# VH-VL binders against Phosphoglycolate phosphatase, part 8

Target 1, 238 residues: Phosphoglycolate phosphatase, of Staphylothermus marinus (a3dnn7)
Amino acid sequence: MIRLAAFDIDGTLTINRSSTVLCLEAIDALRKLEKNGVIVVLVSSNALPVVVGLKKYIGLSGPAIGETGALIYYGEEEIVATTKYSAKQAYLDVLEKYNEYVYGSWQNMFRLHDYALKIRKQYLSKDNEIYSLIKEYVENKYPYIKVGYSGYAIHLTPKDTGKGKALKQIMEKHGIRREETMGVGDSIMDWEFIKETKIKVAVANADPELRRKADIVTTKPSGYGVVEIVEKILDKPP

## First folded at step 6 (VH-VL; framework fv_felzartamab)

Design p62 (from zo3 with light chain Y96W)
Fold by ESMFold2-Fast, scan of step 6:
Structure p62 (fold): chain C 238 residues (1-238), chain A 119 residues (1-119), chain B 107 residues (1-107)
Amino acid sequence: as target 1 above (238 residues)
Amino acid sequence: QVQLVESGGGLVQPGGSLRLSCAASGFTFSDYYMNWVRQAPGKGLEWVSDISFSGSTIYYADSVKGRFTISRDNSKNTLYLQMNSLRAEDTAVYYCAREYWDSSGFDYWGQGTLVTVSS
Amino acid sequence: DIELTQPPSVSVAPGQTARISCSGDALPKEYAYWYQQKPGQAPVLVIYKDSERPSGIPERFSGSNSGNTATLTISGTQAEDEADYYCQSADSSGTWVFGGGTKLTVL
């Protein structure tokens, strides 16, 4: 029934939302999807090399989306930017103005369009206040940039791109209809790409907002929920 | 009309084996995850094992892991539980229960089959 | 191993509201399910996904899940609601877990 499945990484393919440790059962499930002819797309806000490295060593052949949708990796000779803009200037401005609260992600040295800020440990209890402050400042001064917060990092991203835009470009390139797709995530920020799929899946421990919008909420959390939904999809009658 | 009918229970000695069956009718068996749940006399419910639509994904409770084997035959609409190295604490009514893939819980249960492990 | 803790018994007068709690570390991350079991009968699903009612379950049954505690609420409790009630949730290791059960007495 489905020909393409898109997965968020952090909190979705990991053992839980507080860890970067992969759920190996979920990784095995992704391999099973590809063995059964399903295109597997990894979707992430991480720098492209991080996503591509993970994809490569898992052994997945499908495309990868990095930098919150700003970059698509189709292969070594085909890397496509979905935007001409960069959030670099906004990022540098925020580092100077709000250095008391935030620092730059080490991945920023490997980024072209999307830039990530980390909240200093002593201010994590004020994370939503700091996020709102930076969002208001950046979106007023840089009207072509949007600001999102995943719970892991604050992302500054060109407004004309996103995870959903990148996923739609992949679908068009492969001749995949929306009705043939599934999207899986754990954060309301994943809704941007999940809403573009037919089967909209939230893992059990996902944000309440995402669970309300999803067609299916797994009974198991994070990677274990991915195992659950993949088995159901592979077992589904024609 | 959905029906789940368990069979194969009985009296067995410690260390012995039994094979339980659950015959399903009135629905498309291959669309459902299947579960075994047991209940010792006068005690609460304890989940034992589950199996995916195709049989490719299986989980067990720690108390039965290595001794029990769940399986299914979709061509016969039948769920099985092979129980080896039985212990007195395995004495219980064993229920089969279906679970639809949309996470709606165990919406239909059989009436159960009693397994008694004693000398 | 994640445990779900229920009170062993709850008593309520006819027409009063009964509340049965289910506490465990899984509940902030996992859905809660509730089953009713009458003597000599198989369990019946009364609440799924924290708060949803299956078709045929009276509207007086409701559920919630907040913090580490899921609650089954029966408003205007009837004599026929007297039964054992079990909560259920998923474990992160891929298994299902039931609570110890609560005997509801309507007296």
Scores: ipSAE 0.005, ipTM 0.454, lowest interface PAE 13.6, mean pLDDT 88

Design p63 (from zo3 with light chain S93Y)
Fold by ESMFold2-Fast, scan of step 6:
Order: C-alpha cells, then sequence, then structure tokens
Structure p63 (fold): chain C 238 residues (1-238), chain A 119 residues (1-119), chain B 107 residues (1-107)
C-alpha cells in the first residue's frame, strides 16, 4: 500500500482544466485516502494560504506545498522555505517593463518567493509569445530565476526549488520511501513532482507529454480520474 | 556504464567492527536509494539496509538494527556500512545494490565483498 | 513480519515451461521482483513490478502477481537458464524481504 499521495489542484481536483470548480467526488476520494491512513499532500503554484485553506476545509492532516514548491506548510508553527531566494525583484522589473502585456496576480500580496503574472485579456491569443519574451528576459538578467507558464499564469520561481524538491523534503521528514508514494497531475509541469513518486498518474485529459511519461493514465478526466485511481489503489483484487 | 564496487571486507573477530564501502560510477548517485544485501555461504539473499537519496530516511533489517549503520557521501559517490558488534552469523558476501526512482527493484548490483566473522 | 515462500527446487526439461512460485501476505499490496543468480555471480534483475522485463532480458521470461502468489514463468527453458531464482517484495513498514530461493535445474 502507498503511504503518501501527492495531488496537483488546478485541472486535477477540479471538474475540468478550464475551471477552478472542485470535483466534489475527487474531494471525497481524498478524504477516503486520509481515513485509510494515507498522507495526502496538495501541491500547487498558488500562494500558501490558498492551499492551506483548501487542505484545512477538506480535512487533510498532511503537509501542503505552495508557491511552486518554495513553501511547505507542516503546521501553524512550522512553515519551511525550500529556497533562500525570492523572485520579487525580477517580478517588479517585469511588471514595469512589460506592463502593456501583463499584470500582477492579487495573490502576490501573500507570496514570499514565487511570483505570478497574468496576461491581459486582449493579449491572450499571444500568450506563448509573451511567455517566451518574459522567459528570455528574466532568465538572462536573473540567472537564479526560472520562468514557467501553467496556462493560467506565468510564474517566476527560484531555480533551486520546485514542486519535486518540496515533495522529497516531505518524504524525508516523514520517513516515506518512494515505493510508498503516488503522484497525480494534469500538466507536464507536474512531472517535476510526479517523477519523484512510485505510482505516476496522469488524468485522461492531461498533457500528451505527461500521459506518455506516466505509469497509469486514468480513463476519466480531471477530478473524475482522481476518483478512479483512488478506488483502484484502495480496492485490491480478491 | 553503471558500476558499483564494494570494498572493506575481510576477516574480523566476534565483537569486532568493520566498515564497508561501495564506490558508484556511471550515474547520478544522489538520485537513487541505495541498499546493502548479504548472502551467507551457501544460503539465500537477505536484505540488510537502505538509505534515501539524501540520507535522511534509513531502514534496517531487525537482525542488524542497533549494530549496523548505513550512510552515504554524495560528494564522493560512495555508500558505507559500519558494522559493529559483529557475530558469526554476520558472515556473508555483502552486496551494494541500487534502487531506481521508478521502484524497479534492485536494478544494479556490485560483485560483493566477503566478510568473515571468526575466531 | 513478512515472509516469502518459494519451492527449494524446480526441475524442467529443455524447451519446457518452468514456473517458480513465491507466496506471501504482502503480495496483494506490494510489487514482486525476481532475480537470477548463477554460481559465483551477483544477482541479476529479470522481472520488476510484477510483470515488467528489464532491457536485455529474453522474452521467454515473464511474471505475474495474483492474490498472494507471484509467479516467474520461463517459456522454452534453455540450459543457460539453470540458476537460483529469488523473489523479493516490500512490507508495509518500508523494509524489503527476499524469498528463500529456488534452484532451477534444466535436465
Amino acid sequence: as target 1 above (238 residues)
Amino acid sequence: QVQLVESGGGLVQPGGSLRLSCAASGFTFSDYYMNWVRQAPGKGLEWVSDISFSGSTIYYADSVKGRFTISRDNSKNTLYLQMNSLRAEDTAVYYCAREYWDSSGFDYWGQGTLVTVSS
Amino acid sequence: DIELTQPPSVSVAPGQTARISCSGDALPKEYAYWYQQKPGQAPVLVIYKDSERPSGIPERFSGSNSGNTATLTISGTQAEDEADYYCQSADSYGTYVFGGGTKLTVL
């Protein structure tokens, strides 16, 4: 049996990849894992309070990963940064230089290391070009920062951290071996943490690249795929 | 080419100590859990201990718990096994074995080093 | 404590199918792995995750894990397949265990 299961949120626990509405069936599946003694870890690029709030109200006792791996929440008195660097200066620089194309995420008021940029509505058709422009500028000028695009936001993240590094720290702290773990996601960006787990799961509507790398591809999309894999893990053949 | 080379085996008296080393090459050592597995003369394989990629998660077989200490130095690509309070029943060939991140079992083994505990 | 039970020996004629069983209460929840060991040599992984073959292992080797029994199957057994075979799995506490080993004789 697995002892730890790590889940991406947006597009994985939601009803589909275009909505932030949670799949309640998936949330119930997470509660079932929790009740069976599995440590459930929520993994996100969102500001830490957003992830912790969700974890708290679902009723999960496991840690939460926010800011693309830069912060781990173990409890109110134990919040750990996985990096000493902050992308704040690079973020402010990009806001000033590329204000025509992007604006800051409101969540940045609650961020310490990872900073998110939103593409203005009128330029969404050029999102890949704008992402590439910002990536080239930032990575040349701030070599300790990496730039990723989730389809929802452009993230500026210190290079020495990531979702996978945060997950490995959680596994080490809890004495969990890789063979006892499962990771579930919908984006190739989730591969950073999924590759550190034994059971590598992509939901049916995940990026083609992630589906090719995964051990298991669910038959159902997003949150419904999470229900499928959780039932499969908890129910063994007679 | 993945290679694991054990060393440090030899003859030791009961109650004595011995330190085994395993030099790894041909792969990124810090990406793998590492294991020690032993085999007494004419007997089967017995798992001894494993250590996580960073060294913070360690497990031992009950037969060696409290006597053996596994450790690693990622800067030197080397795995260690410190064996204390050795007993005659610890006599065996000790193998270093790699455990891949996709949990494929022990995909590469060294050739082993013989430890003989005898008066 | 987990234990894995294998028959001490299995004998088969060349070209026939050899089946080696491995039984234990952990197997419904844990993967089984199989190793081949020839005299004076280190073990070689021949099956991982119940049924997967490493690159370079002949197609005649296959594996399964059903209920509390894992099985290594060697189809069209060759003389060179004569060796000791060990199964291995994990317990729920994160430790590993090997079966007692099966000596395969190809007559």
Scores: ipSAE 0.006, ipTM 0.423, lowest interface PAE 13.6, mean pLDDT 88

Design p64 (from zo3 with light chain K49E A90W)
Fold by ESMFold2-Fast, scan of step 6:
Structure p64 (fold): chain C 238 residues (1-238), chain A 119 residues (1-119), chain B 107 residues (1-107)
Amino acid sequence: as target 1 above (238 residues)
Amino acid sequence: QVQLVESGGGLVQPGGSLRLSCAASGFTFSDYYMNWVRQAPGKGLEWVSDISFSGSTIYYADSVKGRFTISRDNSKNTLYLQMNSLRAEDTAVYYCAREYWDSSGFDYWGQGTLVTVSS
Amino acid sequence: DIELTQPPSVSVAPGQTARISCSGDALPKEYAYWYQQKPGQAPVLVIYEDSERPSGIPERFSGSNSGNTATLTISGTQAEDEADYYCQSWDSSGTYVFGGGTKLTVL
């Protein structure tokens, strides 16, 4: 019996990996898990209010993970930081040094620990080169910060936290064993939390590296793959 | 309690074929990724291939891609490695290894089976 | 594709601290694993996920992973710790990679 299911948002609950439009069939599937007593956790690199707003209006009672695992929302009076560090100084440094290539995410005004950079439109064809440049600069100068690229944004995150650390804390708080959990995502960056679950799921259009590590690769992409795995879990729980 | 027992190694001619087997016991075989890792005489460890729970996801090292085929039979708790077009540089002890359940490390290894490719 | 570089050998006196390094481009973002191999034996996992120790592995074994370098540390090194040590991680191509191995001599 699965008691907790954790889902990445962008590229996993959306209609595809190039859009932020939610797959309504996937949202309906999450509501079915909720109705069957499964704790649904949304996991994201977005600022906490974005994730909390989404979980609230879908009707999910479970916690939300924002800022790449740096913050957990359990309720209005219980918001927990998983790290004592902030990437703010590294972020400001990069904005000054690499302003030609990147700009700050509008969500940064609502962030405390994890900071996001967007690649300017004219440089998107060089995204991997710019990501590598910033990663090398930041990780050498700020050894307590790690740099990841989701395809949506370059994230500067304290090294001592991550989506997996946040998920493990939620499991401990709720008395959930690993054997009772499922994780679903589309990016190799989601491996940080998916590896902490029993049933490791990649949607059909996920990164090759994530599909390699997953126990189950859905036949359908993004949100439609979420529908597929949820139906399978509700029909045949472990 | 966990045991992995390799078999099928031996002497084979260059260009020949050989099939290795790994019999697993003491755990739920279908819950684990399985790996083949080899070690040439006096050399270091080299990862060869892995296979997911159901066998749907498979990866190979570039050195063996197109020549080796990994497979598993969950009903028999057995892992296989079909080796074709064998070369002298494939000479090694081949280990069956279980992938650690929550990570990409190998927590249990068999004793290995020696494959010698020579004329 | 990504290589992991280890020193070929490290020597320490009994009771002293041994440190074995493993360097590579994968290590800033990927976990490091460490294996001990004695002559004629299969490898034994001694550290997983950078710093975690499997049940049955002595407390004197510890690990870390910072920047481009993972380190296996053996404090109060004992004669039975004499072995070859391999680091391991995976790269973006979906493959696992092992370091070249380090022979630890205790004398």
Scores: ipSAE 0.006, ipTM 0.443, lowest interface PAE 13.5, mean pLDDT 88

Design p66 (from zo3 with heavy chain T57Y, light chain A90W)
Fold by ESMFold2-Fast, scan of step 6:
Structure p66 (fold): chain C 238 residues (1-238), chain A 119 residues (1-119), chain B 107 residues (1-107)
Amino acid sequence: as target 1 above (238 residues)
Amino acid sequence: QVQLVESGGGLVQPGGSLRLSCAASGFTFSDYYMNWVRQAPGKGLEWVSDISFSGSYIYYADSVKGRFTISRDNSKNTLYLQMNSLRAEDTAVYYCAREYWDSSGFDYWGQGTLVTVSS
Amino acid sequence: DIELTQPPSVSVAPGQTARISCSGDALPKEYAYWYQQKPGQAPVLVIYKDSERPSGIPERFSGSNSGNTATLTISGTQAEDEADYYCQSWDSSGTYVFGGGTKLTVL
């Protein structure tokens, strides 16, 4: 029996990978896990208020991970940073130097550690060139920052944190063993936390790389795949 | 600056044992999957084993299952490969390699350490 | 248990385009990765996830993956690009597989 289940949000709890609309059946499945004593953890690269707001209005009591693992929300009196560093200065520097090519994500005004840049529409055909240029500049000048590109946003993140580090800290705090855990996602970037769980799940429409690494690939996409795996887990004999 | 430095290679007779070490620096070692990849003299690359962040997940190539044991000590930033029941076909340069952060590729490699299994 | 097949050698003149193929049944479903290895040196990742280039790798390196064949392309090949090139992919059994390698000669 699992005691903790960690879920990516965008593309995993939504109706598909191109929408931010929640799959209500998936949300109901998360509530069902919690009613059966499973700690549900939401994992995201979004600013912490976005993730915390979602968990609160779904009615989940478990922790939330925001800013690509840099922040863990355990409750109003307990918000923990997993890093001492902030990418804010590097972000502001890049905005000024490369403003021709990139602009800041609106969520950055609500971020403390992880910062996101968007490539302007007219330069999308040169996205890898722009990503490489920014990565080289930032890593040389700010050796404590790593630069990643999802195809949608360039993230500047402190090197000493990540979704997997945050999840491991939650497991330690709650006395949860790896053998009692499940991780679910849709992107290869989710592998960083999913690989630290026992039951590794990719939804049907996940990145090919994640589907190959996973223990279980659902037959249904996104939120409907979450419903499928939750029903399968809860149908196991005690 | 990322560095991976292998050690522990040498000449050993068939049936013998060796322990390889890989000292990591310049990055947060506990945030990465680590790999051993080998290359026989004048031959191509062959994947040997990998290990997850915490050591909870370990995989081996079929050719080494039951004989080799991968491990890591995150407090010492060191990766290990315990090689037992060595065979002539295990003769190779053994590379320590860091797995690329979001994929199945290897972004940094050590210089390698030579293991020769011969009588 | 998926095998990746590369030509053993490819020769190009300086400034010409070099193309190195990697074929296997995994490739329609799996990403390809490419490594450069010079004599006496460790391999260097030059292309990841079929077509993406790591920071510090010259823009003349590009990759593609179509059907059952991944291709590494070096445009305007330089003398310094002489090396062995290996493709690598992932199979559904959870293992990594390397191609046999291609020796690129720039003459």
Scores: ipSAE 0.006, ipTM 0.434, lowest interface PAE 13.0, mean pLDDT 88

Design p7 (from zo3 with heavy chain F53Y)
Fold by ESMFold2-Fast, scan of step 6:
Structure p7 (fold): chain C 238 residues (1-238), chain A 119 residues (1-119), chain B 107 residues (1-107)
Amino acid sequence: as target 1 above (238 residues)
Amino acid sequence: QVQLVESGGGLVQPGGSLRLSCAASGFTFSDYYMNWVRQAPGKGLEWVSDISYSGSTIYYADSVKGRFTISRDNSKNTLYLQMNSLRAEDTAVYYCAREYWDSSGFDYWGQGTLVTVSS
Amino acid sequence: DIELTQPPSVSVAPGQTARISCSGDALPKEYAYWYQQKPGQAPVLVIYKDSERPSGIPERFSGSNSGNTATLTISGTQAEDEADYYCQSADSSGTYVFGGGTKLTVL
């Protein structure tokens, strides 16, 4: 029996990868896991309050991972940083140097370690080029920072942390073994935590690289794929 | 009833190749990880390789990496093991074994097929 | 990298309790599994997830996993329990390893 299931949010629990609108059927599926005693972990690059707010209003008792793994919320009395470093200096540097192409995410005022940059709409057709320029600049000048692109934002994250490191800490704290775990996502950036789970799931519309690495690729996209895999795991009829 | 039937074993010279097959029946093959486990005559069990539901996640024991290739055809309910550059120490009974994602271990095993590597 | 150590043999009188140990660095974080193998036969899963019994396995078989040692316990051992027993566990990356096996003799 799966005892812990970890889910990316944007593009995985939403109606598609271009919207922040939640797939209510996917949220219902998460509640079914919770009712069956499965620890549901939300994994996100969003600022911690965004992830914690979502988990609370869904009704999930499991931990939440924010800031690309840099922060774990176990409860109001227990918020754990997985790194002592912050990408804030690198973030401010990039804003000054590449202001023509990027702007800061509004969520950065609620961040401590991981910082997000948005690509201006007029430059979205060159998003991979801009991502590559920023990655080269930051990783050369700030060797303790890594740069990733989620499709929503460019993230500057301390190298000594990640979604996978955070998830493994949660598993250890709860006495959950790898073979009782499932990970679900839509982006190659999610592979960092999905690879640490037994059942590796990509939704149908996930990045090609993630679909290639996953054990299961759902037939439905985004949140509808989450419904599909949850029903399969719980062995319930449609 | 769940049934796993191995085939393809036999005598082969060192440096040769052999392909094993495992025909599965009595369950939804695509819902299970599949494994190859071998046992040399008079010796213990040694895990060889596993493959996930879709075939996208594959692991090998260090002793066979680069020489053996595991694969599956879910439309035919069949697991394969392509063995190349065979050595005398690969002589063993090769078992096909099923692994459910919920950590049931290797809950069903085939009867095994003997592979003998000798001159 | 991964290694599981079992005693090569264990002897027990009929009706007494047999205990077979399996030690390894993976065991604090990974489940232990136990297989029974009789001469000329394929292995049979007798314990999964440290302590669970598959349907059809007698209640006299039990398991535990504490620290770096998993233990298979057979209470009231019977003649038909004479066999080779193998433990198995996983690495965090999904590879698997078997112990060297223990020959249980019931005399």
Scores: ipSAE 0.007, ipTM 0.509, lowest interface PAE 10.7, mean pLDDT 89

Design p8 (from zo3 with heavy chain F53W)
Fold by ESMFold2-Fast, scan of step 6:
Structure p8 (fold): chain C 238 residues (1-238), chain A 119 residues (1-119), chain B 107 residues (1-107)
Amino acid sequence: as target 1 above (238 residues)
Amino acid sequence: QVQLVESGGGLVQPGGSLRLSCAASGFTFSDYYMNWVRQAPGKGLEWVSDISWSGSTIYYADSVKGRFTISRDNSKNTLYLQMNSLRAEDTAVYYCAREYWDSSGFDYWGQGTLVTVSS
Amino acid sequence: DIELTQPPSVSVAPGQTARISCSGDALPKEYAYWYQQKPGQAPVLVIYKDSERPSGIPERFSGSNSGNTATLTISGTQAEDEADYYCQSADSSGTYVFGGGTKLTVL
């Protein structure tokens, strides 16, 4: 049986990929996994308090991964960084140089390693051009930082960490083998952690690249796909 | 009753090709990872390739990468191994084996089919 | 590259305890699996996930995995247990590996 299930939040536990509104049926499904003894891990690029708050009020006892894998929350007395580097200097540099196009995410005041930039509304039609410009500038000047774009924010992240590295550390700490794990997401960026699991799941409306790599593609989109896969997993006897 | 029946083995010259099949019955084929494992005459077991439920995740042993292709047809309950550029060292009995999704162990094996690569 | 090392042979008298070791760097992080193979037959899974027994496998078969070594133990070995035994594990890259096999002789 699966003993650990890791879930992306935005676009995976939400009602669709354009909304931050949670799919309550998906949240109920996570609580069913918890009740059946499965360790549920929330995986996110959000600042750690956002992810921890969500897991706490859903009622999940498992760890939380924030800042694109740079931080793991195991409990109030055990918060672990997976990297000693910070993208803060690169972030401040980009804000000064490209202030015309981007502004800082409000969550950055709660970040230590991974920093997020938002594209100003008037330039959203040029989002890929702005992303490419910032990526080239940062990765050339700060070789220890990588730049990713989720469609929601541009993230500056230390190269030596990621959602997959954080998930592997959680598995090692809890004595969970890869064959006992499941990963669920909607974006090709989620492949970083999903590839480290045995059962690789993409929701129906996931990126085509992720759907091609996944073992299972749900028939329902976003949170409704999470309900589907959770029911399938729980149908198997212990 | 779980059954796995391999076929397609035989004598082939170096550089030739063979396609192995494994017909599965007695279980829901699409709920299992499937494997090919081989055994050279008088030698030990060697894992060859693994394929997931849908066929989207595939792994190969380094010795066969680029030469062998694993595939499955869930509508026919059949696993395949396309073997190209065969070498003398590929001579072995090839076993089809099933793997449960939460266990890397192979709980049922077929009887095997012999592949001989010789001039 | 993971590699699993087994002794080539183990000999026991009927009723004696047989222990077959399997050593490798993957074993602290990955499960060990054990297979029995009799001449002219396909392998049979006797232990999965280090220590679990499939339905139909006698209670005299047990397994453990500690440090870099997994062990298959056969208590009160019977003549019918004479066979080749293989351990198997996985690495983080998704590949699987078998040990070289151990020939168990029951005298």
Scores: ipSAE 0.007, ipTM 0.518, lowest interface PAE 9.9, mean pLDDT 89

Design p87 (from zo3 with heavy chain Y100T S103Y)
Fold by ESMFold2-Fast, scan of step 6:
Structure p87 (fold): chain C 238 residues (1-238), chain A 119 residues (1-119), chain B 107 residues (1-107)
Amino acid sequence: as target 1 above (238 residues)
Amino acid sequence: QVQLVESGGGLVQPGGSLRLSCAASGFTFSDYYMNWVRQAPGKGLEWVSDISFSGSTIYYADSVKGRFTISRDNSKNTLYLQMNSLRAEDTAVYYCARETWDYSGFDYWGQGTLVTVSS
Amino acid sequence: DIELTQPPSVSVAPGQTARISCSGDALPKEYAYWYQQKPGQAPVLVIYKDSERPSGIPERFSGSNSGNTATLTISGTQAEDEADYYCQSADSSGTYVFGGGTKLTVL
């Protein structure tokens, strides 16, 4: 039996990839996983308080990963950083140099390691060009920082951490083997943690590259695809 | 009822090639990892290779890396093993084995197909 | 390389308990699986995830995994249990390994 299931939030537990509105059917499905003894891990690039707040109010008890894997919340007594480095200086540099194209996420006030940039509305049609420009600048000047783009925000993250590293630490802490795990996401950036699981799932409307790498592609998009895979897992095994 | 039927075994000379097939029936083939496991005459079981549900994740035993290629066709419910650069040490009965949905063990095995690498 | 070590043979009288060990460094962190193989036949899974029995496997078969040693126990051994037994485990990289096998003789 699957004992741990890790889920991306934005675009995966929401009604679609353009909205932050939660798919309530997906939230109900996550609650059912926990009632059946599965550890549910929320995986996000959001600041830790955003992920923990969401987890708390939707009634989940499993760990939460914030800041693109830089922070793990196991409980109020145990919050663990997976890196000693911070992208803050790189973030401030990029914000000044590329202010025409990007602005800082309000969540950065609540970040310690991973920092997020938003593309200004008038430049969204050129999002890949702006992402590539920032990636090249940061990777050349700050070799300890990596740059990723989820389609939602550009993230500057210390290279020695990531969603996959954080997930593996959670698995080790709970004595969970790879064959006991499932990972679900919508972005190619989610591959960092999904590849560390046995059952690799992409929702129907995920990035084409993630759908190609995944073992299972749901027939329904975003949160509705999460309902689909959770029902399959909770049904009697073949 | 679950069935796995191997075919394609036979006599081949060292350096030659052979392709094994495993026809699956009685279950949803695309829901399972599939494995090849071999057994040399009078010897023990040796795991060879596995392939995930869609074929996107593949692992090989060190002894066959670079020489063997595992693949699957979910539309035909068939698992394959392409064996190249065969050596005398590859002589064995090759079993097709199903890896279960929720654990890394092999709940059903085929009857096996004999591969003999000899001059 | 992950290696699983089994005794090459175990002998037991009918009705007695047979114990087959499987030792390896992977076992503290990975599940053990056990297979029965009779001459000319394919292996049959008799124990999965250390201690669970597949449907149709007699209750006299049981398993455990403690420290670096997994053990298959056959209580009240019957003549039909005479076979080769193999343990198997997985490593964290996704590969699998079998033990060398144990010939169980019932006489």
Scores: ipSAE 0.010, ipTM 0.560, lowest interface PAE 8.9, mean pLDDT 89

